VH-VL binders against o58714. Designs and how they scored, part 5

Target 1, 254 residues: o58714
Amino acid sequence: MRVDLNSDLGESFGRYKLGLDEEVMKYITSANVACGWHAGDPLVMRKTVRLAKENDVQVGAHPGYPDLMGFGRRYMKLTPEEARNYILYQVGALYAFAKAEGLELQHVKPHGALYNAMVKEEDLARAVIEGILDFDKDLILVTLSNSRVADIAEEMGLKVAHEVFADRAYNPDGTLVPRGRPGAVIEDKEEIAERVISMVKDGGIRAINGEWVDLKVDTICVHGDNPKAVEITSYIRKVLEEEGVKIVPMKEFI

## First folded at step 19 (VH-VL)

Design k60
Fold by ESMFold2, last read:
Structure k60 (fold): chain C 254 residues (1-254), chain A 121 residues (1-121), chain B 115 residues (1-115)
Amino acid sequence: as target 1 above (254 residues)
Amino acid sequence: EVQLLESGGGLVQPGGSLRLSCAASGFTFSDYAMHWVRQAPGKGLEWVSSISGRGGKTYYADSVKGRFTISRDNSKNTLYLQMNSLRAEDTAVYYCAKDLRYYPSGYFDYWGQGTTVTVSS
Amino acid sequence: QAVLTQPASLSASPGASASLTCTLRSGINVGTYEIYWYQQKPGSPPQYLLRYKSDSDKQQGSGVPSRFSGSKDASANAGILLISGLQSEDEADYYCMIWHDNAWVFGGGTKLTVL
């Protein structure tokens, strides 16, 4: 069985430094590189792509709402044409830096509120997928496991990777419990490891209300925000390898 | 092929301790959650405790929390139940059960024959 | 109030059907629960029979005949184990079980007599 590990990177901008990109890059197979709208800037984008190349990590675009001040976590109402072209623009911008370093793009993972809005809004999901297809039909969309977005992507001929979150509680319908609710975020290293093994080996986990949620697992979101997050990421990789799980980029298995 | 064999039961005084063991064979022990379930003489089933395949997650019935500890040694294919501060109401046949999943679920697909614990003065 | 309630006994004739109920306490709704069923014959450990949540979300235990099936009665707030084509070997104690409040909870059991 094969899984990808992905992380959000390249979130620094200007004189501000965010995250421990150099450290987390050692443990992942796919980098979601911010495209300068919700985070990142052209210099950070180039540096992050180069860092991924140095570590043999696959590069994908991490497009978001044009909301630097809100880190792309505030909902913005977009027309389908706006959504489509926002995606095309951001993917193209990151591709320029990937090409400059001699790399191709593997995937696109929408960021923050955009990622979540696509799960609820079918017209938005179609518009984002069209923007990806306008750029390159061979890119892989990363989206919430077993979501309607994943179904729409398959219908439209776009490859999809089903993403799971071992550090987040789930609702019975497969959506994530909103941050700020009691129990929404799991911080204990051992509990996160137990959850990720269940997701991979059992094909699911218990939702916050105790119901079983079936999950397809192509890629696991991991974090590098701070030293604790990097430690957890390292531990997740170690535990999966001990359980015989092959950790490889999503392009190797779709 | 799948076999579970409980041991360590016996007669013990109130306030005493026992450690139960469950020897497992015929499957990859560390891939599956394990459970303890007990049955008092002439009574129904009562779940006691559960543990995940690597032992990183445990659950306990309220009636035993703080007194009993579930553990496993995957190198010996053995499940344990450490029972402290025993009471008369702990008198039962104790069954070891295998889950079909890594994380504790309700699929107790194989059971041992049980070991008897009697708590009496 | 007990979380799960089962009748203490039930009798049925060979070849007939038996419907064993597992009633959830008021305040919790059978609709969101997976209901697991176990059989126990005298002198033997229990055996897993099946799990039922809905017609599209159910699972039969390995080697368990299809004449054993699960369902729910929403108006009675109950899970149901149906045994059709009763055989003398079906005489046993039957337990339901759910995951509730971070614990596995068994019902009190129903003794099924086939006469």
Scores: ipSAE 0.633, ipTM 0.840, lowest interface PAE 1.8, mean pLDDT 94
Fold by OpenDDE, look of step 19:
Structure k60 (fold): chain C 254 residues (1-254), chain A 121 residues (1-121), chain B 115 residues (1-115)
Amino acid sequence: as target 1 above (254 residues)
Amino acid sequence: EVQLLESGGGLVQPGGSLRLSCAASGFTFSDYAMHWVRQAPGKGLEWVSSISGRGGKTYYADSVKGRFTISRDNSKNTLYLQMNSLRAEDTAVYYCAKDLRYYPSGYFDYWGQGTTVTVSS
Amino acid sequence: QAVLTQPASLSASPGASASLTCTLRSGINVGTYEIYWYQQKPGSPPQYLLRYKSDSDKQQGSGVPSRFSGSKDASANAGILLISGLQSEDEADYYCMIWHDNAWVFGGGTKLTVL
C-alpha cells in the first residue's frame, strides 16, 4: 500500500516567517507551495521550491483567494471567470519558479476557504478545474476524499488525489467538522496515529457521531506550522512505515 | 483459515484475578481489531472490550471499566484480557472475536469457541 | 430503557417468513445506525449474518443464504431481520448489534423456534 504525505508550505511573506518548512520537509513527499495571494511571495516561492528539490519532495501549487490579510481563510464570492483565471495565474507563478529550479509541478491543491468552498459549490469547482486544465491537463488535483469535486475533476479529465485529514473530525457525509466546534481538531499524537492507520488500512474513519465514513486515501495532509505539528508528522510517518505502508509522492500511483 | 482459540478460563473467587488469552491464526493479526464478548449462562451477548490492530486504541464496557484490561502481543498473534476484582456477575463464557477492520469499527466476522469463567465463593 | 430491545421469542412454521425486530430506544434514530445481526445455535459461538444501514448500504455475510435480509422500520424505530422460506436449521438465537456511545451494544436476543 502506498500513500503520499503533503503539507502546506511557503506561507511566509516579506519579513514575516510562518511555519517550519525546513523541518517538515524531511517527512513529506509533496509540498503545497503558496502562490503569493493568501500567503508567500516571489522570494519565498523560490526558497521553498529549492528546499523541496534538496529534500526530493514534489512540488505543487497551493492557490487561494486573493486574501493576504485573511490568510485565504475568508470566503470570497468569485465569478467562474475570476476563479478560472485566479487559478491559472497562481499556478503559472509557481510554475515559473519550479522551472527555474529544474522541477516540474506535480499537483494543485487549493487553499483554505477556496478548498472548502469548492466542495460545496459545483460551479466554483468546475471553474477552478478549468483553470488547472488551461495550464496543464496532466497535473493532479488534490481535494477532499470522495468529494463532489473529485467526481467533477475526473469527469473533466483531470487526475485526482483524494486527501484525508487524520487530525480532523469528519461529518457523516465525509466533510470536515468546522474547526471552531468541539472535537473538530484532534491533538493527541497517539489518537492521530491510530486514525491515520485506520484511514489507510480500513479505507475510512468513524465520524464525530460514530457513523462509519468511507474514504479514498491517496494523500494525507500533515502540518508543520509549529514544533508539535512537526513531531506529530514525524510520528505519523514512522507509524505508517512500521505498518508496511510505503510513503511516496502521489505521482507514482495517481 | 481463520482460527481463534480462547484459553485461561476457570474457577475464581470474588475479588480474584484471571487472565484470558486468545490465540489467532490464518490472518495478519495486527491488521485487525480484536474484541472480547461474554455470555452469562442462559443469557444474551454482552460486549466487553475492543482493541485496535496495534493496540493504541481500546474500548471498554462500563461494567468492566477499571477492572479489565485488554491487550495484545502481535508478535505472538495473541489477544489478552486481564480481569481483576472479579465479581459473580462476571461469570460467563468469554469469546474473542475478529473485527473486519483495523479500527474497532467493523463487524465480528470470526469468533472463537469461548472459554468459561466462573466467579464463585 | 435498553438501547436495543428484541422480543424474547418467536415461532414460525417451516416455509413461512419470520420477521425479527430490533427496536432502538427513544431518542436514538435508527436511520443513522448500521444494524448488525448474528445467529447463535446451541452450544456454538455466534455467527455473523449481515449488516444493514440502508438499501444502498448493506452487506451479507459470506455463505449466508439470500433468504436472510435486513431492513428498517423508521416508524417503529427498529431494525428488521427477515428470514424467508424458514427452515428447521434456522432455529437459533438471533442478536442485533450497533455501535453507540463508543460501545458495541447487543440486543437481548430472540429465540426463534421452527415449529
Scores: ipSAE 0.855, ipTM 0.921, lowest interface PAE 0.6, mean pLDDT 96
Fold by OpenDDE, fold request of step 22:
Structure k60 (fold): chain C 254 residues (1-254), chain A 121 residues (1-121), chain B 115 residues (1-115)
Amino acid sequence: as target 1 above (254 residues)
Amino acid sequence: EVQLLESGGGLVQPGGSLRLSCAASGFTFSDYAMHWVRQAPGKGLEWVSSISGRGGKTYYADSVKGRFTISRDNSKNTLYLQMNSLRAEDTAVYYCAKDLRYYPSGYFDYWGQGTTVTVSS
Amino acid sequence: QAVLTQPASLSASPGASASLTCTLRSGINVGTYEIYWYQQKPGSPPQYLLRYKSDSDKQQGSGVPSRFSGSKDASANAGILLISGLQSEDEADYYCMIWHDNAWVFGGGTKLTVL
């Protein structure tokens, strides 16, 4: 069994530092780099891409809504044209830095509210996928496991990595429980570890109401927002490796 | 062939302790959750406890919480049930059962023959 | 009130069909649950039969005859085990099981007599 570990990185902005990118980079295989809209800036993008290179981590674009104030977590109603071009612009922006540092882009993972909105809005999903295709049809789209987005992407000829979240509760339909709800976020590292093993070995997880949810597992979202998050990430990798799971970039098996 | 063999049952006084074992073979033990289910004489099945493959997640029936402890030694392919503060109502045949999955979330696809625990003065 | 309720006993003739019910307590919707069924013969441990959540989400145990099938009755808030073409060897206790409130819960069991 092979899995990828991905983390959202490069979300600092100007004089504001967000996350422990250097610390978490050594544990992941794929970095989702902010493209300067929900977070990040040109200097941060360059720095993050360079850091990924130094750690032999694959780089992907992490495009979001143009919502710096809301960190891309506020829903924005976009036209398909807007969505398509917003994606193309952001992917292109990161590509420039990746190229400058001698790296190739591996994947695209939408951020925050955009990520979630795509799951519910087919037209938006299609528009985002078109934006990716406009840039490079060989990129891998990271999206929620077994989502409609995944199906649409494959239908449109784009490779897909099914993403799972060990630290989030699931609804019976395979969507994530909103963060504001009790039990939506799991914080205990042992519980997270057991959940991730279940996801990988069993191909599923129990939903918040106890129902079993089948999941495809290509990449696991882990975090580096704070020291505790980094610790959990490290622990997840350790436990998976102990269980005989090979941690490699998604491009190696997708 | 999957085999589960329970042992450790016997007669014990109320308030006493007993440790059950379940020896497993024929499958990768650590990849599967394990369970204890008991059946009182002439009665139905009652779930007792569950443990995930690595043992990091455990569940207990309310009737045994605080008194029973489920554990496993994957190096020995053995499941355990430490039973303390035993009561008359704990008298039963105790079965160990294999889960379909790593997480205690699947059906019990294999069962042992059971070991008898009798709590009596 | 018990989470799962099963009739204590049921009798049917060889060749006939038997319908065993597993009624969920009021307030919990049978539609959201996977119902597991087990068969236990005298002097033996239980044996897994099948799992039923819906017509599109069900699983038959290995070696379990096709004459065993699961279903649900939403109006009765119950799971159903149907045994068609009853045979003498089908005489046994049958238990339903669900996962509820972080626990496995068994029904009280139904003794099926084939006469």
Scores: ipSAE 0.913, ipTM 0.949, lowest interface PAE 0.5, mean pLDDT 97

Design k60
Fold by ESMFold2, fold request of step 22:
Structure k60 (fold): chain C 254 residues (1-254), chain A 121 residues (1-121), chain B 115 residues (1-115)
Amino acid sequence: as target 1 above (254 residues)
Amino acid sequence: EVQLLESGGGLVQPGGSLRLSCAASGFTFSDYAMHWVRQAPGKGLEWVSSISGRGGKTYYADSVKGRFTISRDNSKNTLYLQMNSLRAEDTAVYYCAKDLRYYPSGYFDYWGQGTTVTVSS
Amino acid sequence: QAVLTQPASLSASPGASASLTCTLRSGINVGTYEIYWYQQKPGSPPQYLLRYKSDSDKQQGSGVPSRFSGSKDASANAGILLISGLQSEDEADYYCMIWHDNAWVFGGGTKLTVL
């Protein structure tokens, strides 16, 4: 059994420091590096790519809405042409720093509201996928496990890594329960461990209503926002290894 | 081949205690959830308790909550049921069952032959 | 009242079909439940037969003949175990089971007699 661990990184900008990138980088196999629109800036992008190189972590673009003030978490209506070219621009920008460090890009993981909007809007999903394909047909799209986005990407010839979240409650249809609802976010590390092992070994999880949800598990989203998040990430890696799961970059098996 | 062997049953007075064991072999014990299911003489099946593969999650029937404790020792491939404050209605054959999954599910794919508990004064 | 209700007994002739029902209590909907079925012969532990949620989401137990199948009757709020081509070895007690309120719940069981 092989899985990837991914985390959102490079989200500092200007004089603001966001996240514990150096600490979390020790435990992951794939870094989603902010591309300067929702977070990050050119200096942070270069530094984050170098940090990933030093830790033998694969680099991917983490493009989002042009919404620094809202951290890319506010929905923005885009035309398909805007979405396609916004993705191409951001992927290209991060690629420049990857190339400068002698690296290639592995993947693209859309950020925040864009990630969630693609699950609901097929035209947006197609436009984003076209932007990725315009850049490099061999990149891997990271998207919600068993989502319609994953299906669209496959039909358009783009590789897909199915992403799961051990710290989020699921609806029966495989979508995530919105943050702010009771039980939407799981914070107890032992409960998170039981959930991640079930996702990998059983291929699914029980939704918030008790119904079983089938999940394909290529990559697991982990966090490094603060010391507790890093502790939970470290624990997730530990328990997966104890269960005989090989933690390797997604490119090795996608 | 998967084998489950219950032991520890017997005659006990009301209010007494008993610990059941289930020795497992033929599979990687820690990969699978385990269950206790009981059947009173001449009656139907009643689920008692379940435990995840590493023991991090347990569930109990309302009829036994606070009195029974499920546990497992994965180094000994053994499932346990500690039964306290026993009542006459706890009289039954107790089966251990293996789940097909790590997390408790409805796939009780292998069962032991059961051990009999009789609570009588 | 009881979460699951099964008729106590059912009789059918060899070669015929038997339809065993498992009715869910009002207030819960069979459509969202996986229904598990178990067979128990006298003097033996139960054996898993099959699971049914929908025609696209079902599972047959290992070695269980295809003449055993699951379905649902939405209007009756019930899971159904269909046994076609009845044979004498099908004479047994049959239990349905669901996951409800963080508990596994068995029905009371149906004694199937093949005459």
Scores: ipSAE 0.652, ipTM 0.846, lowest interface PAE 1.6, mean pLDDT 94
Fold by OpenDDE, fold request of step 22:
Structure k60 (fold): chain C 254 residues (1-254), chain A 121 residues (1-121), chain B 115 residues (1-115)
Amino acid sequence: as target 1 above (254 residues)
Amino acid sequence: EVQLLESGGGLVQPGGSLRLSCAASGFTFSDYAMHWVRQAPGKGLEWVSSISGRGGKTYYADSVKGRFTISRDNSKNTLYLQMNSLRAEDTAVYYCAKDLRYYPSGYFDYWGQGTTVTVSS
Amino acid sequence: QAVLTQPASLSASPGASASLTCTLRSGINVGTYEIYWYQQKPGSPPQYLLRYKSDSDKQQGSGVPSRFSGSKDASANAGILLISGLQSEDEADYYCMIWHDNAWVFGGGTKLTVL
C-alpha cells in the first residue's frame, strides 16, 4: 500500500512568515505551493521550490481565489472564464519558478474556499479543470476524496488524487465539517493517527454522526503551521510506515 | 483459518477482579479492531468494549466504564479485558470478536467460544 | 427506552417467510444507520448474517444463504431481517446491532421458532 503526504507551503508573504515549511518538508512527499494570490510571492515561491528540491519533494501548484486579505478562504463568485484563466495564470506562475530550479510540476491542489466551492459547484469545478488542462493534461488534480470534482476530472481526462484529512471530522456525505463547529478539528495526535490508519487500511472513516464514510486514499493532507502540527505530521508518517505503508509521491502510483 | 480462544473466566466475589484473554490466530492481528461482547445467562448480547488495531482507540459501554480496561498485545496476538470492581450483573459469557476493519467500525465477522465469568458472593 | 427493540419471540412454519423487526427508538432515524444482523444457535457464539443500510448499500455475510435479506421500514423506523423459505436449522436467536452514540448497541434479540 502506498500513499502520498501533502502539505500547503509557501504561504508566507513579504515580511510575513507563515508556517514551518523547512521543518514539515522533511516529512512530506508533495508540496502544495501557493501561487501568490491567496498567499505567497515570487521570492517565497522560488524559496519554497528550492526547499522542495533539496528535500526531494514533489511540487504542485496551490492556486486560490485572488483573496490575499482573506487568505483565499472567502468565497468569490467567479465566471467559468475567470476560474479557468485564474488557474492557468497561477499554475503558470509557479511553473516558471519550478522550471528555473530544474523541477517539474506534479499536481494542482486548489486552496481554501476555491477547493471547497468546487465540491459544490460543478461549473466551477469544470472551469478549474479546464484551466489545468490548458496548461498540462498530465498534471494530477488533488481534490476531496470521492467528490463530484474527482468524477468530473476523470471524465475530462485529468488524473486525480483523492485527498483525505485525518485532523478533520467528516459529514456523512464525505465533506468536511466546517471549522469552528464542535468536533470539526481533531487535535489529539493519537486520535489523528488512528484515523489515518483507518482511512488507509479500511478505506473510510466514521462521520461526525457515526455513519461510515467510504474514502479513497491517495494523498493525506498534513500540516506545518506550527511546531505541534509538524510533530503530528512526523508522527503520522512514522505510524503509517510502521503499518507497512510506503510513503511516496502521488505520481508514482497515479 | 481465523481462531479466537477466550480464557481467564471463573468464579469471583463481588468487588473482585479478573483478567480475560483472547488468543487470536489465522489473521494479521494488528490490522483489525477487536471487541468484547458478553451474554448473561438466558439474556441477550451486550457489547462491552472495543479496541483499534494498534490499540490507540478504545470504546467502552457505560456499564463498564471506569471498571474495565481493554488492551492488546499485538506481539502475542492477544486481546485482554481487565475487569475490576466486578458486580453480580457482570456475570456472563464473555466473547471476543474480530472486527472487519482496523477501526472498531465494522461487523464482528468472527467470534470465540466465550469464557464464563461468574460474580457471586 | 431501549435504543433497539426486538420482539421476544416469533414462530413460523417451514417453508414460510419470517420477518424480524428491529425498531429504533423514537428520535433516531433508521435511515442513517447500518443495521447488522446476527444469528445465534443454542450453545454457540453469534454468527454474522448481513448488514443493511440501503438497497444500494448492503452486504451479505460469507456463506449466508440468499434467503436471508435485510431491509428497512421507514414508517416503522425499523430494520427488517427477512428469512424466506424457512428451514428447521433457522431456529435460533437473532440480534440486530447498530453503532450509536459511540457504542455498539444490540437489540434484545428475537427467538425464532420453526414449527
Scores: ipSAE 0.913, ipTM 0.948, lowest interface PAE 0.5, mean pLDDT 96
Fold by ESMFold2, last read:
Structure k60 (fold): chain C 254 residues (1-254), chain A 121 residues (1-121), chain B 115 residues (1-115)
Amino acid sequence: as target 1 above (254 residues)
Amino acid sequence: EVQLLESGGGLVQPGGSLRLSCAASGFTFSDYAMHWVRQAPGKGLEWVSSISGRGGKTYYADSVKGRFTISRDNSKNTLYLQMNSLRAEDTAVYYCAKDLRYYPSGYFDYWGQGTTVTVSS
Amino acid sequence: QAVLTQPASLSASPGASASLTCTLRSGINVGTYEIYWYQQKPGSPPQYLLRYKSDSDKQQGSGVPSRFSGSKDASANAGILLISGLQSEDEADYYCMIWHDNAWVFGGGTKLTVL
């Protein structure tokens, strides 16, 4: 058994500092670095890529809607041409900093509302995938496990890592329960640990209504936005290792 | 070959206590959830309790909550059922069952031969 | 009132088919449930047979012949175990089981007699 651990990083901008990037970087195998649109800026992007290099963590682009005010969590209607080129632009921007540090990009994980919109909108998913393919056909798309997006990417010749969330409740159809609904976020670290082990070993989890959801597990989203989140991330890594799960970058097995 | 061997059954008076054991072999014990299921003489099956592979999640039938405790010692490949405040209606053959999954599921794929608990005055 | 109800007994001839029902009580809907089936012969522990949720979401137990199959009757709010080509060794008690309200619940069992 093997999995990747990924986290969203590089979300500071200007004079604002967000997240505990230095701490969480110790526990992950893949960094999703904000590309300056929903969060991050050129200085933060360079610093975050360098931090990943120092910790031997693989670097990927974390592109989002051009929505700094809403942290990329508000839906924006894009034409396919806009979506394609927004992705190409943001991936290219992060690539410049990766290249400057002597690194290649491993993956692309869309951020926030864009990530979720792709699950529901096939035209958007295709446009985003086209933008990634325009840049580099060998990049790995990180998307919701067993989603239609994953199928579309594979049909179009893009590598896919199926992502799961041990701290989020699922709907029976495999989508995430929206934040703000009762039970949408699991905060207890032992409950999260039991869930992540079930996802890895059993290939699934019970949805919020008790139905079983089958999941493919290539990468697990972990968090570093505060000390409790870092503690939970550390615990997830520890329990997975105790259960004999290899924690390695997704490129080693995708 | 998967083997499950229950032990610790016997005669006990109402209000008494008993600890059942289930020795497991032929599989990686910590990878699988485990279950206790009982069957009263001449009656059907009744699920009692379940436990996840590392013991972090347990479930109990309403009829035994607060009286029975499921546990496991993965270093000894052994499942336990601590039974307190026993009642006449707890009289049954107690089966140990292996799950196909880490987290308790409905796939009870291997069963022991059972151990008999008799609760009478 | 019981969560699951099964007929106490059923008889069928060798070579025929038997349809064993597992009815969920009013207020819960068979459509969203996985129905697990177990066989128990006299003097032996139960044996897992199969699970059925839908035609695209089902699982046969290891070594269980394909003549055992699951289905549902939505109008009767019931899970169904179908045994085709009945053989004398199919004579046994049959139990259904579901996950309900954070508990595994067995039906009362059906004794199948093969004439």
Scores: ipSAE 0.643, ipTM 0.842, lowest interface PAE 1.6, mean pLDDT 94

